VH-VL binders against o60147. Designs and how they scored, part 390

Target 1, 175 residues: o60147
Amino acid sequence: MLEKNKYLYIFRHIQTNQVLLSQGNVLKKTALFQLPYPLQKPVAPNGMRPAKLRKDHWVPLLKVEFPNESMFQSVFMQLLNYRKYRSVQPLTSDLLKLPIPVRRRKIMRQEVPNTIADLADILNKEKFPENSVRLQLSDKSDSEYADWPPSVQIDSEEIKLSRGFREKTTVDEAR
Short names: E, the ipSAE of ESMFold2; O, the ipSAE of OpenDDE; V2, 0.75 times the mean of E and O plus 0.25 times the DockQ between their complexes.

## First folded at step 20 (VH-VL)

Design kp17 (framework fv_dargistotug; at its last look DockQ between E and O 0.58; V2 from the best seeds 0.69)
Fold by OpenDDE, look of step 20:
Structure kp17 (fold): chain C 175 residues (1-175), chain A 118 residues (1-118), chain B 106 residues (1-106)
Amino acid sequence: as target 1 above (175 residues)
Amino acid sequence: QVQLVQSGSELKKPGASVKVSCKASGYTFRSYSMNWVRQAPGQGLEWMGWINTYSGEPTYAQGFTGRFVFSLDTSVSTAYLQISSLKAEDTAVYYCARGPYLSYFDYWGQGTLVTVSS
Amino acid sequence: DIQLTQSPSFLSASVGDRVTITCRASQDISSYLAWYQQKPGKAPKLLIYDASRLQSGVPSRFSGSGSGTEFTLTISSLQPEDFATYYCQQDYEYPTFGGGTKVEIK
């Protein structure tokens, strides 16, 4: 019998840097539901929740392997809700002073570091066994967005994806 | 072991309301989504929606908006389905089912028969 | 919504038979398909998830295969307790179920 899913994949949109959480290495259409509606706060650009999932628009950000399904599910749910919590927070006065397009870009650019920081925070709180969580990052520098607990072992191995997803390229690294 | 225990059968008149409970045990309640599935007599399974057990946010499938309300009491690891303004066509067995976030359903309640008749 | 079409709707078989049930999706759902068994008056029971992963506690005579739009549930040797209705369910999008396949005694 196979173990249930204990792998968290996080994908980044190649243009917008929006982030999607995935249970497994293939994005589901339901992942798009993580994206805010235009009418929701913070204000998202129109059409930011596409009707169709374009796998080629998403590249891997990181992969996390948990010791078991229970730990995975716990972290996944928390991560999802951390994101939701941020999305409903009032905009700061500094952000409100910016033109809407600039504001949107700034908010979107923060999704990657915020998500990574959220993950680290959640893992810090969970107090999993030492080196029990394996973290792979497409860009190793992304690990600097957070302080990781002893439970996290950063793996230098490349993230393996199924067909349809774009691999990180030099151009993507510059973004 | 994981267990979902639902409230007993209900007999209601049209226009009435019913509230079905689903008590979870044997796992961390907020780590798995709770789904509701309807099965009319002699018919197939129909996903009604789900509730985020962490945030309490409900999502309703098409056709189950308005009269259907998902809620939680996390203190007792219980999910609730409330149906208002009951109709005859609401006669069905209602299941709560645990699952990963918008995925499959690995554990089910025993079901609650709701019969709506005049 | 993604439609799942099961075939056949009814299947008559004998104990010991190899039984195959098909589930076709209206669009590509990758491997995000589950199979359930339901006996009369009982709740569905998860058999297979992610197209081919056997749920814990489920006999090895059950297996799932397929990807994309075509999926199959196979019972290698039908047992008396396997006479039931089987449902496929996709979770690529919001969950939907197939119409079910009733496996009856021949």
Scores: ipSAE 0.837, ipTM 0.927, lowest interface PAE 0.5, mean pLDDT 91
Fold by ESMFold2, look of step 20:
Structure kp17 (fold): chain C 175 residues (1-175), chain A 118 residues (1-118), chain B 106 residues (1-106)
Amino acid sequence: as target 1 above (175 residues)
Amino acid sequence: QVQLVQSGSELKKPGASVKVSCKASGYTFRSYSMNWVRQAPGQGLEWMGWINTYSGEPTYAQGFTGRFVFSLDTSVSTAYLQISSLKAEDTAVYYCARGPYLSYFDYWGQGTLVTVSS
Amino acid sequence: DIQLTQSPSFLSASVGDRVTITCRASQDISSYLAWYQQKPGKAPKLLIYDASRLQSGVPSRFSGSGSGTEFTLTISSLQPEDFATYYCQQDYEYPTFGGGTKVEIK
């Protein structure tokens, strides 16, 4: 009756806590373009882009299931835009007082709460049907970074995989 | 019902400019990227780059920085390719193609032949 | 950039034949490969994405397989409307296309 379900996959870096958004359960090399330039270019004054995609360094943060491609594409494109917007904002005076390595670490550690808040902001502004969007987290306490609209159903089970995401099975969907 | 309709063939002299349009219908324009692909006569396909239809930010493939400009008019769901300082080697069919962010291209326009000759 | 090498460049076949086209990537691209069909004077049409997923509306005689660096498009029983040029395209990095495989009537 409906389009094939679509999933938003969000990864976290195991060392830096930087975040990558993905349309698939395996990261593309182009995902790194979501991060600031490694050479501190003027348009990306904060954060650091790794030179190479090391797939063993990126673990699940959360997964969002949308009932159709249209809803998924709308949210994905908006979330990418939020990340670009944040990357070009001037640094606060408090951050500028810190040594550069400490400043970079603080900025990168904000990516998880910022991304979750941005996702929730987008979903709160969208007019999606009640309980139409299923959210699954690796750490359920991360849901506390935002207030979620009625459209979001937070899965009681955490993501338990240490490397990647699994596709939902018939058994898991019945629960 | 996704449809991409491009403007008609163009015959230009070297040094001129051309602007190819691609009008989209049957889907939410800002939710999918718009790509431009070139095919010279008797040759294969060459990705020129894309434009983020949500933000308006273009990205150009290597070799297409400079004379090639992507733009949008979101009020009419239309993407544009402008080529300046046309050269004979710009003679090709130019396609617009829709797709997810830096992914495959699920729908294509019919193509616009641009011919550059004296 | 990731180079895609298609083989063969040309292929002669009869209606009903099984046709296999290969695409080799210069680097590991996981399963991020698509296949397109292009008829003369027409735009390309997406057949397969993510190496093996059939696009909606494409006949089931088309199938794709492979991962890493080696990929295959198979047409199980060639039909008259399948005589065309076929292109592979990777989207692991900025998109690039293979050189094409022209399938002709024998």
Scores: ipSAE 0.627, ipTM 0.829, lowest interface PAE 1.5, mean pLDDT 87
ESMFold2 (binder alone), look of step 20: mean pLDDT 94; pTM 0.958

Design kp18 (framework fv_dargistotug; at its last look DockQ between E and O 0.59; V2 from the best seeds 0.70)
Fold by OpenDDE, look of step 20:
Structure kp18 (fold): chain C 175 residues (1-175), chain A 118 residues (1-118), chain B 106 residues (1-106)
Amino acid sequence: as target 1 above (175 residues)
Amino acid sequence: QVQLVQSGSELKKPGASVKVSCKASGYTFRSYSMNWVRQAPGQGLEWMGWINTYSGDPTYAQGFTGRFVFSLDTSVSTAYLQISSLKAEDTAVYYCARGPYLSYFDYWGQGTLVTVSS
Amino acid sequence: DIQLTQSPSFLSASVGDRVTITCRASQDISSYLAWYQQKPGKAPKLLIYDASRLQSGVPSRFSGSGSGTEFTLTISSLQPEDFATYYCQQDYEFPTFGGGTKVEIK
């Protein structure tokens, strides 16, 4: 008997640094609906949610293996809600003082660290058993965006993806 | 054990409203999405949409906007489907079904028959 | 929307037979396909998810295979309780179901 899915993949868009959550190592089209609300939406490919999923535009950010499906689902649902909450929050006065292009760039740059921080926060609250959650990061430095609970074991192994996704490039190192 | 228990059969007249309940037990309610699936008599299965049990946000499939409303009472782990302005073509068995976020459906309610007739 | 076409729509078989049901998607859905069994007057029951993963509690005589646009549900040895209608369902996009395959006793 096979275990149900307990793997969370997070992908990053190579241009916008937007992130998508995936149940498994292949992005579904429905993942595109995770993109920000129009009101505070950064410029996405083609200026809006793309009609098609271009796998070659997304690179892996991190992979998380949970002890079981229930824990995975709980964290996944919470992560989605954290993201939504941020997307509907009013822009700060500091951001509003910036030109729109600059503002958008700044918001986009925050998606990756915010998502990582959200994940860490959720995991901290869940109080999973020690070293029960395995975290793999495409860029190890991304782990510095958050303080991880004892439940998280950071793995140095590379993230393996299905065909169609871009591998990490030197440009990604500049993040 | 995971269980979804739905409310009983309904007989309504055209133009009336119906509210079907789906009570979940045996798992963390907010960890799995709740889906609604319709099956007309002798027909196949039709996904109506889903509701995010954590946020309460509903998403309706094409053809199920307007008269169909998904809602929750998380305090009792219950999802609701309300259909307003009922039509004869709404006659069907309505299922609630648990599943991972926009994925498959691993547990189903027993179904609620809604019959709309004059 | 992604359309799923099941074949055959009806299948007559005997106990002990190997039964194969096909589901074809209108586009590539990777492995995001599930199979359900439904008996008259009952709710569907999940058999297979992610194309080939067997749901807990489902007999091992059920198996799923395929990826991309073509998928198969196989019952290695049909049992009396297996006479039912089977549906495929994709979750690459918003969920859609196949038209169903009714497996009847020969």
Scores: ipSAE 0.823, ipTM 0.919, lowest interface PAE 0.6, mean pLDDT 90
Fold by ESMFold2, look of step 20:
Structure kp18 (fold): chain C 175 residues (1-175), chain A 118 residues (1-118), chain B 106 residues (1-106)
Amino acid sequence: as target 1 above (175 residues)
Amino acid sequence: QVQLVQSGSELKKPGASVKVSCKASGYTFRSYSMNWVRQAPGQGLEWMGWINTYSGDPTYAQGFTGRFVFSLDTSVSTAYLQISSLKAEDTAVYYCARGPYLSYFDYWGQGTLVTVSS
Amino acid sequence: DIQLTQSPSFLSASVGDRVTITCRASQDISSYLAWYQQKPGKAPKLLIYDASRLQSGVPSRFSGSGSGTEFTLTISSLQPEDFATYYCQQDYEFPTFGGGTKVEIK
């Protein structure tokens, strides 16, 4: 029998546009360690790490459905590595000319397009079956940051949830 | 199919060092994290930390940041735990365990007993 | 730092009994809780992950429930091979384990 479907959940910060990857529809506190530096020490030019997880500050960016765990794990680990690679690269001379607050903001605002481009790059080099990977976005125009392989089916319906990936069920509430 | 096979038991004196190996097979080694878990005789389980098998970056739990070193040889799908300056209190079974990134542990090695006595 | 308190630490039960073990977290961990079975001299074996999802190859008499701070592992009809120590583990933060619950024959 085929393994149950696995989902990659990607969140963005409502103010900074920083990105977090998640294996579940609710962020773990440890997800913050994907961001390389603590927020209270903003001298670093790359991504700022908040001291605590404010779940009301992180909203859905996109969701990817994989047919099995092996596909999911391969993509997830590669995407984490892309983030590490970016975090250790030297800054460009153009970035170094900017004041620290401006430089920091500019770097953080690139996380959404960079993450989407990286995801597409990984999926383009994988040889997954046609239409085997389903992509759903909160804003369909974000798909324009990349060219998608035939393996990816982009859902015509946007993610409607504004406070994470959970939704209420009528059966689970008293009626 | 997934297997984690650890090196054999060790008997050491205080102040010595030990290196425990964990050979993985039956899956794509770089797609799952490798964790180390300690269990002292008759005691519960204690997470020591993990290593990202894709990047090689270790993370150590509080209390395991000094004498404990995690490493990899990806060419032979093997993770290592090295413990330096052994103390009697280090006597325990040491497990390797794989899992999704910072998650649960779905497969475990058989354990390696390290005994430290004078 | 998240502490997990298991209760009871020890229980005696007969084959066929319904057994319930609880795990209480010191803070909200959503559904990020796993259960393991460990027999003497053996490595732990994953039973349940994400609070209620059954690991492949685990008998259906095992089930998990709960969210937030309180979680249960239930064995619907205890079998001879189920006498073991059971551990909970959270992965909302860096992993921590409960103290264990030893299930013995009455």
Scores: ipSAE 0.643, ipTM 0.845, lowest interface PAE 1.6, mean pLDDT 87
ESMFold2 (binder alone), look of step 20: mean pLDDT 94; pTM 0.956

Design kp19 (framework fv_dargistotug; at its last look DockQ between E and O 0.61; V2 from the best seeds 0.75)
Fold by OpenDDE, look of step 20:
Structure kp19 (fold): chain C 175 residues (1-175), chain A 118 residues (1-118), chain B 106 residues (1-106)
Amino acid sequence: as target 1 above (175 residues)
Amino acid sequence: QVQLVQSGSELKKPGASVKVSCKASGYTFRSYGMNWVRQAPGQGLEWMGWINPWSGEPTYAQGFTGRFVFSLDTSVSTAYLQISSLKAEDTAVYYCARGPYLSYFDYWGQGTLVTVSS
Amino acid sequence: DIQLTQSPSFLSASVGDRVTITCRASQDISSYLAWYQQKPGKAPKLLIYDASRLESGVPSRFSGSGSGTEFTLTISSLQPEDFATYYCQQDYEYPTFGGGTKVEIK
């Protein structure tokens, strides 16, 4: 019998840098439901939540392998809720001083580092066994967005994706 | 072991309200979504929606908005389904079911029959 | 919503028979399909998830296959306890169920 899913994939939108969590290497349409409905109209495809999932618009951000399903589910749900919590927080006075387009860009740019930081924070709190969690990053520099606990082993192997998803290119590395 | 135990059968009149409970045990309550599935007599299964055990945020499927309310008491790992303004067509077995975030359902309650009749 | 069409709706078979149930999705759902068994008066039981993954405790005579829009549940050798109604369920989008297939004694 096969073990249940213990793999977390995180994808980044190639234009907006929005982040989606996935319980597998193939994004589900339900992943789009993770995108918030902000008070202000965001600059995103089809008003933040596109009607269709365009796999070619998403590139891998990271992959996490957990020791078992229970740990995966715990972290996944926490990560999901951390993100949602941020999305409903009031805008800071500093952000409100910025023009709307600039503000939107700034917020979107923060999704990747915030998500990575959230993941690290959650893992730090979970206190999993040393080197029990395998983390693969599409961009190795993204690991610098957080301090990782001893439970996390950063793997240099490339993230494998199914057809339809864009692989990281040189252009993506410059972002 | 994972177990979902639901409250007993209900007999209600049209216009009344009913609240079904689903007590979870054997796992971390917040780690899995709690889903509700309806099955009318002799009919198939209908996903009603789910509730996020972390945030308490409910999501309702089309056709199950308004009179249906999902809620939680996390202190006792219990999910609730409340149906108001009951109609005859609400007569069904209601299941709570655990599952990963908007995925399949690996554990089910035993079901709660709600009968609405004059 | 994604519609799932099961076929056949009713199936008569004998113990020992190979049984195949089909589930067709109205659109591509990748491998995000589950199969359930339900006996009268009982809650559904998960058999297969992610199209082909066997749930723990489920007999190996059950298997799932398919991707995209076509999926099948196979019982290699039908046992007496396998007479039940089977449902497919997709989780590519908000969950929906097929109409069910009742496997009856021939």
Scores: ipSAE 0.851, ipTM 0.937, lowest interface PAE 0.5, mean pLDDT 91
Fold by ESMFold2, look of step 20:
Structure kp19 (fold): chain C 175 residues (1-175), chain A 118 residues (1-118), chain B 106 residues (1-106)
Amino acid sequence: as target 1 above (175 residues)
Amino acid sequence: QVQLVQSGSELKKPGASVKVSCKASGYTFRSYGMNWVRQAPGQGLEWMGWINPWSGEPTYAQGFTGRFVFSLDTSVSTAYLQISSLKAEDTAVYYCARGPYLSYFDYWGQGTLVTVSS
Amino acid sequence: DIQLTQSPSFLSASVGDRVTITCRASQDISSYLAWYQQKPGKAPKLLIYDASRLESGVPSRFSGSGSGTEFTLTISSLQPEDFATYYCQQDYEYPTFGGGTKVEIK
């Protein structure tokens, strides 16, 4: 019996720097629902939701291995909630001065640092054992967006996959 | 041990309303989504939607955006399905089911039979 | 709008038989497919998730395989308690279920 998923996969859009959270190493179409659609609510501060999932547009940002599925689920749902909370906050006066296309790009470019900071905030509040949470990044300098608790072990090797998190299927399923 | 316990069967007349409860235990309620699934007599399974236990925000499948309302009371780890303006076509077993965010359903309630008859 | 087509819809088998049920998706769903068993008057029970991963407490005679658009559930040696209806379900998009496969005693 394999343990249920204990891995968080985070993707970044190659052009907009928007972020998607995933419970698997291949994005589902439903992941797009994490992105706000401000045209339906004029007060929504975040960027646009693409009509289709273009898998060639989403690349690895980071991967986290948790001790077990229950701990993963707790962090995943909290992180989704942090993102939702940010998406409904009022826009600042400085953002409202910008032309709409410029404003949207600026908001979207904050998603990477904001998501990393939110993940670290959640992990700092959790009581995980020392070095029990393994973090691997595509760009190690991105770890500088946050202060990490002792529970987090940052992998010395960067993610080298250019198309997604997926290695060959047999390797990912092997024990 | 994860358990979902639903309220008892209901016999209703057309035009009435019904509220089905689903009490969860044995896990962190806010870590998993709560889903509703319909099964008409002798028929297959139909996902009706889910409710986010953090925000209380429901999502309804296409065709369930009118007379069906999902809600939560997180203080007692309970989800609710309310169906208004009942029609004979609403006669079915209604299941609650938990799972990861928009995923498979690893635990199910025992089902609640709602019968709509004149 | 992902449609799942199960085959066969009905199947008669004897205890000890090897049973194979197929689920075909209308588009590529990667490995985001689950299998459920439902006995009369009971809730569905998860057997397989992510196409091939066995749920805890499910007998090892059950196995799942496939990816993309074609998936199978196999029962290596049918037991008396396995006579039930089996459903596939995808979660690549909003969940949808297959039409079911009823397994009966021959």
Scores: ipSAE 0.729, ipTM 0.870, lowest interface PAE 1.3, mean pLDDT 88
ESMFold2 (binder alone), look of step 20: mean pLDDT 94; pTM 0.960

Design kp2 (framework fv_dargistotug; at its last look DockQ between E and O 0.72; V2 from the best seeds 0.75)
Fold by ESMFold2, look of step 20:
Structure kp2 (fold): chain C 175 residues (1-175), chain A 118 residues (1-118), chain B 106 residues (1-106)
Amino acid sequence: as target 1 above (175 residues)
Amino acid sequence: QVQLVQSGSELKKPGASVKVSCKASGYTFRSYSMNWVRQAPGQGLEWMGWINTYSGEPTYAQGFTGRFVFSLDTSVSTAYLQISSLKAEDTAVYYCARGPYLSYFDYWGQGTLVTVSS
Amino acid sequence: DIQLTQSPSFLSASVGDRVTITCRASQDISSYLAWYQQKPGKAPKLLIYDASRLESGVPSRFSGSGSGTEFTLTISSLQPEDFATYYCQQDYEFPTFGGGTKVEIK
């Protein structure tokens, strides 16, 4: 019996470090709507939205295997809500003092640690069985952004794919 | 067993309003999106939009901005479609359909026929 | 908007025939395509998701293939209960449906 999707795929932008959440190993065009503002606007509270999805600009950050689809869907919907919450927070006076390009970069640089922390917060609050959630990272040091509950087993093997989450004839190390 | 049970058929005059309900059971309501799909008599399927069952935020397809309102009552696992200022061209079967976030639709309600006739 | 073009729009076939329905997308949608069966007076039923994955409870005579812009639904041996209209649907962008293919049993 084949189960429906129980995998969370998280991508990072190679230049901006913005983050996209995905239900599949290939990003959908609608994933861009997770980013709160288009690139053309001069002010962005939590980052910028590229005008077009360029799949070669998004690389694996992490992958999570859940026990089943229902648990995956619950966590996925909560993560989306965390991102929405962060996107509507007012800009601090410290951020408003920065030149717009500097402000945007500072906001975007926090997306990786914030997303990892949010994932861990959700998993710490949920009552999943011990070792039932398998986490695989492209850079294992990124696990240090959060404290993980006993339900999470961090895979000893890093994601080695150079583009997307799909395996090809050639496999490159993450950089 | 996942089920989506919709309210009964409606016969309305132009200018009236209608509210279609879709009661979900057999799964965690807030974990799957709820979509609305229209099918005019003898015609194909049209996606009208969806509502995020976790946040309550609706998204409407381009041709469905204005007179169409999606809402939820999470306490009874029910989604609603309200159509105001009914027109004859609104005559159709309206389906609710659940699925993963912005994905395929794995379970459908039985449909609600709304007939708008003078 | 991603347009999906189904071919043929109408098909007449005998019990036991191999039936092939094509769905062509106006742009690359990867494998984000689903197939539905709708019988008269009934809601659509999911058959295939992610281009080729068979939904639970769907007979194995149904299969899906394709990626990118060209997709196929195949019924390996048509049965009397397969009289229906079939729709493709993409979810790479906001969902859109194909125009449908009506299959009649001779």
Scores: ipSAE 0.685, ipTM 0.853, lowest interface PAE 1.3, mean pLDDT 88
Fold by OpenDDE, look of step 20:
Structure kp2 (fold): chain C 175 residues (1-175), chain A 118 residues (1-118), chain B 106 residues (1-106)
Amino acid sequence: as target 1 above (175 residues)
Amino acid sequence: QVQLVQSGSELKKPGASVKVSCKASGYTFRSYSMNWVRQAPGQGLEWMGWINTYSGEPTYAQGFTGRFVFSLDTSVSTAYLQISSLKAEDTAVYYCARGPYLSYFDYWGQGTLVTVSS
Amino acid sequence: DIQLTQSPSFLSASVGDRVTITCRASQDISSYLAWYQQKPGKAPKLLIYDASRLESGVPSRFSGSGSGTEFTLTISSLQPEDFATYYCQQDYEFPTFGGGTKVEIK
């Protein structure tokens, strides 16, 4: 009997660096609902949540393998809610001083490190067994965005994805 | 063992309100979404929406906005479905169902029959 | 919304028969499809998730296959307890169910 899903995939948008969580290696359309609400509207395709999921616009950020489904579900739900909580936080005075386009870009650029940091924080709190969580990063340098607990072992193996996703794309930081 | 136990059958008049409960046990309540599915007599299954058991945020499917309210009491691992201004067409069995975030439903309550008749 | 079309709506079979139920999606849903069994007066029971993964406790005579827009549920050898209504459900978008397939005794 096969175990239920215990894999967390995180994807980033190749242009905006927006982040989507996935319960599998293929993004669902429902993942688009994770994108920020209009209150802090980011520069996304069509200015809002795109109507269609363009798989080719998303590349893998990281993959996490959990010991079992229960642990995966717990972390997934927490991660989802951490992101939501952050998205509704008031903008800092420094951000408010920036032009809207610049502000949006800055916020979007923070999604990747924030998500990684959230994941690490959640895992730190969960106190899973040592080396029980396997983390694969598309860019190994992204691991530096957080201090990882002993439960996490960073795997150097390449993330395997289903067809339709780009393997990796360099984000233009000037955008 | 995972178990979802729903409240008993309801008989209501049009315009009344009903509140169905779904008590979960055997797992971490906030780790799985709670969904509501309706099944009219002799008809198929219809997803009504879901509630984020961690945040308490409800999401309603098209056609189930307004009169339908999802809520939680996390202290007792219970989800609630409230239907206001009941109509005859609301007559159905209502199921709560656990599942991963917007995915399939691996455990179901036994269902609650709500009958709306004058 | 994604529409799921099941075929046939009704199926008559005998114990021991190989039964195949089809579910077609209005668009590509990858492998995000589940199958349920429902008996009269009972809640649906998950049989298959992610198109082909067998739920724990479900007999091995049940199997699921397919991807994209075409999916099938197969019962290799129909047992007396398998006479029921079966539903497919997609979770690529917000969940929707097929119309159901009632498997009746011939």
Scores: ipSAE 0.830, ipTM 0.925, lowest interface PAE 0.6, mean pLDDT 90
ESMFold2 (binder alone), look of step 20: mean pLDDT 94; pTM 0.956

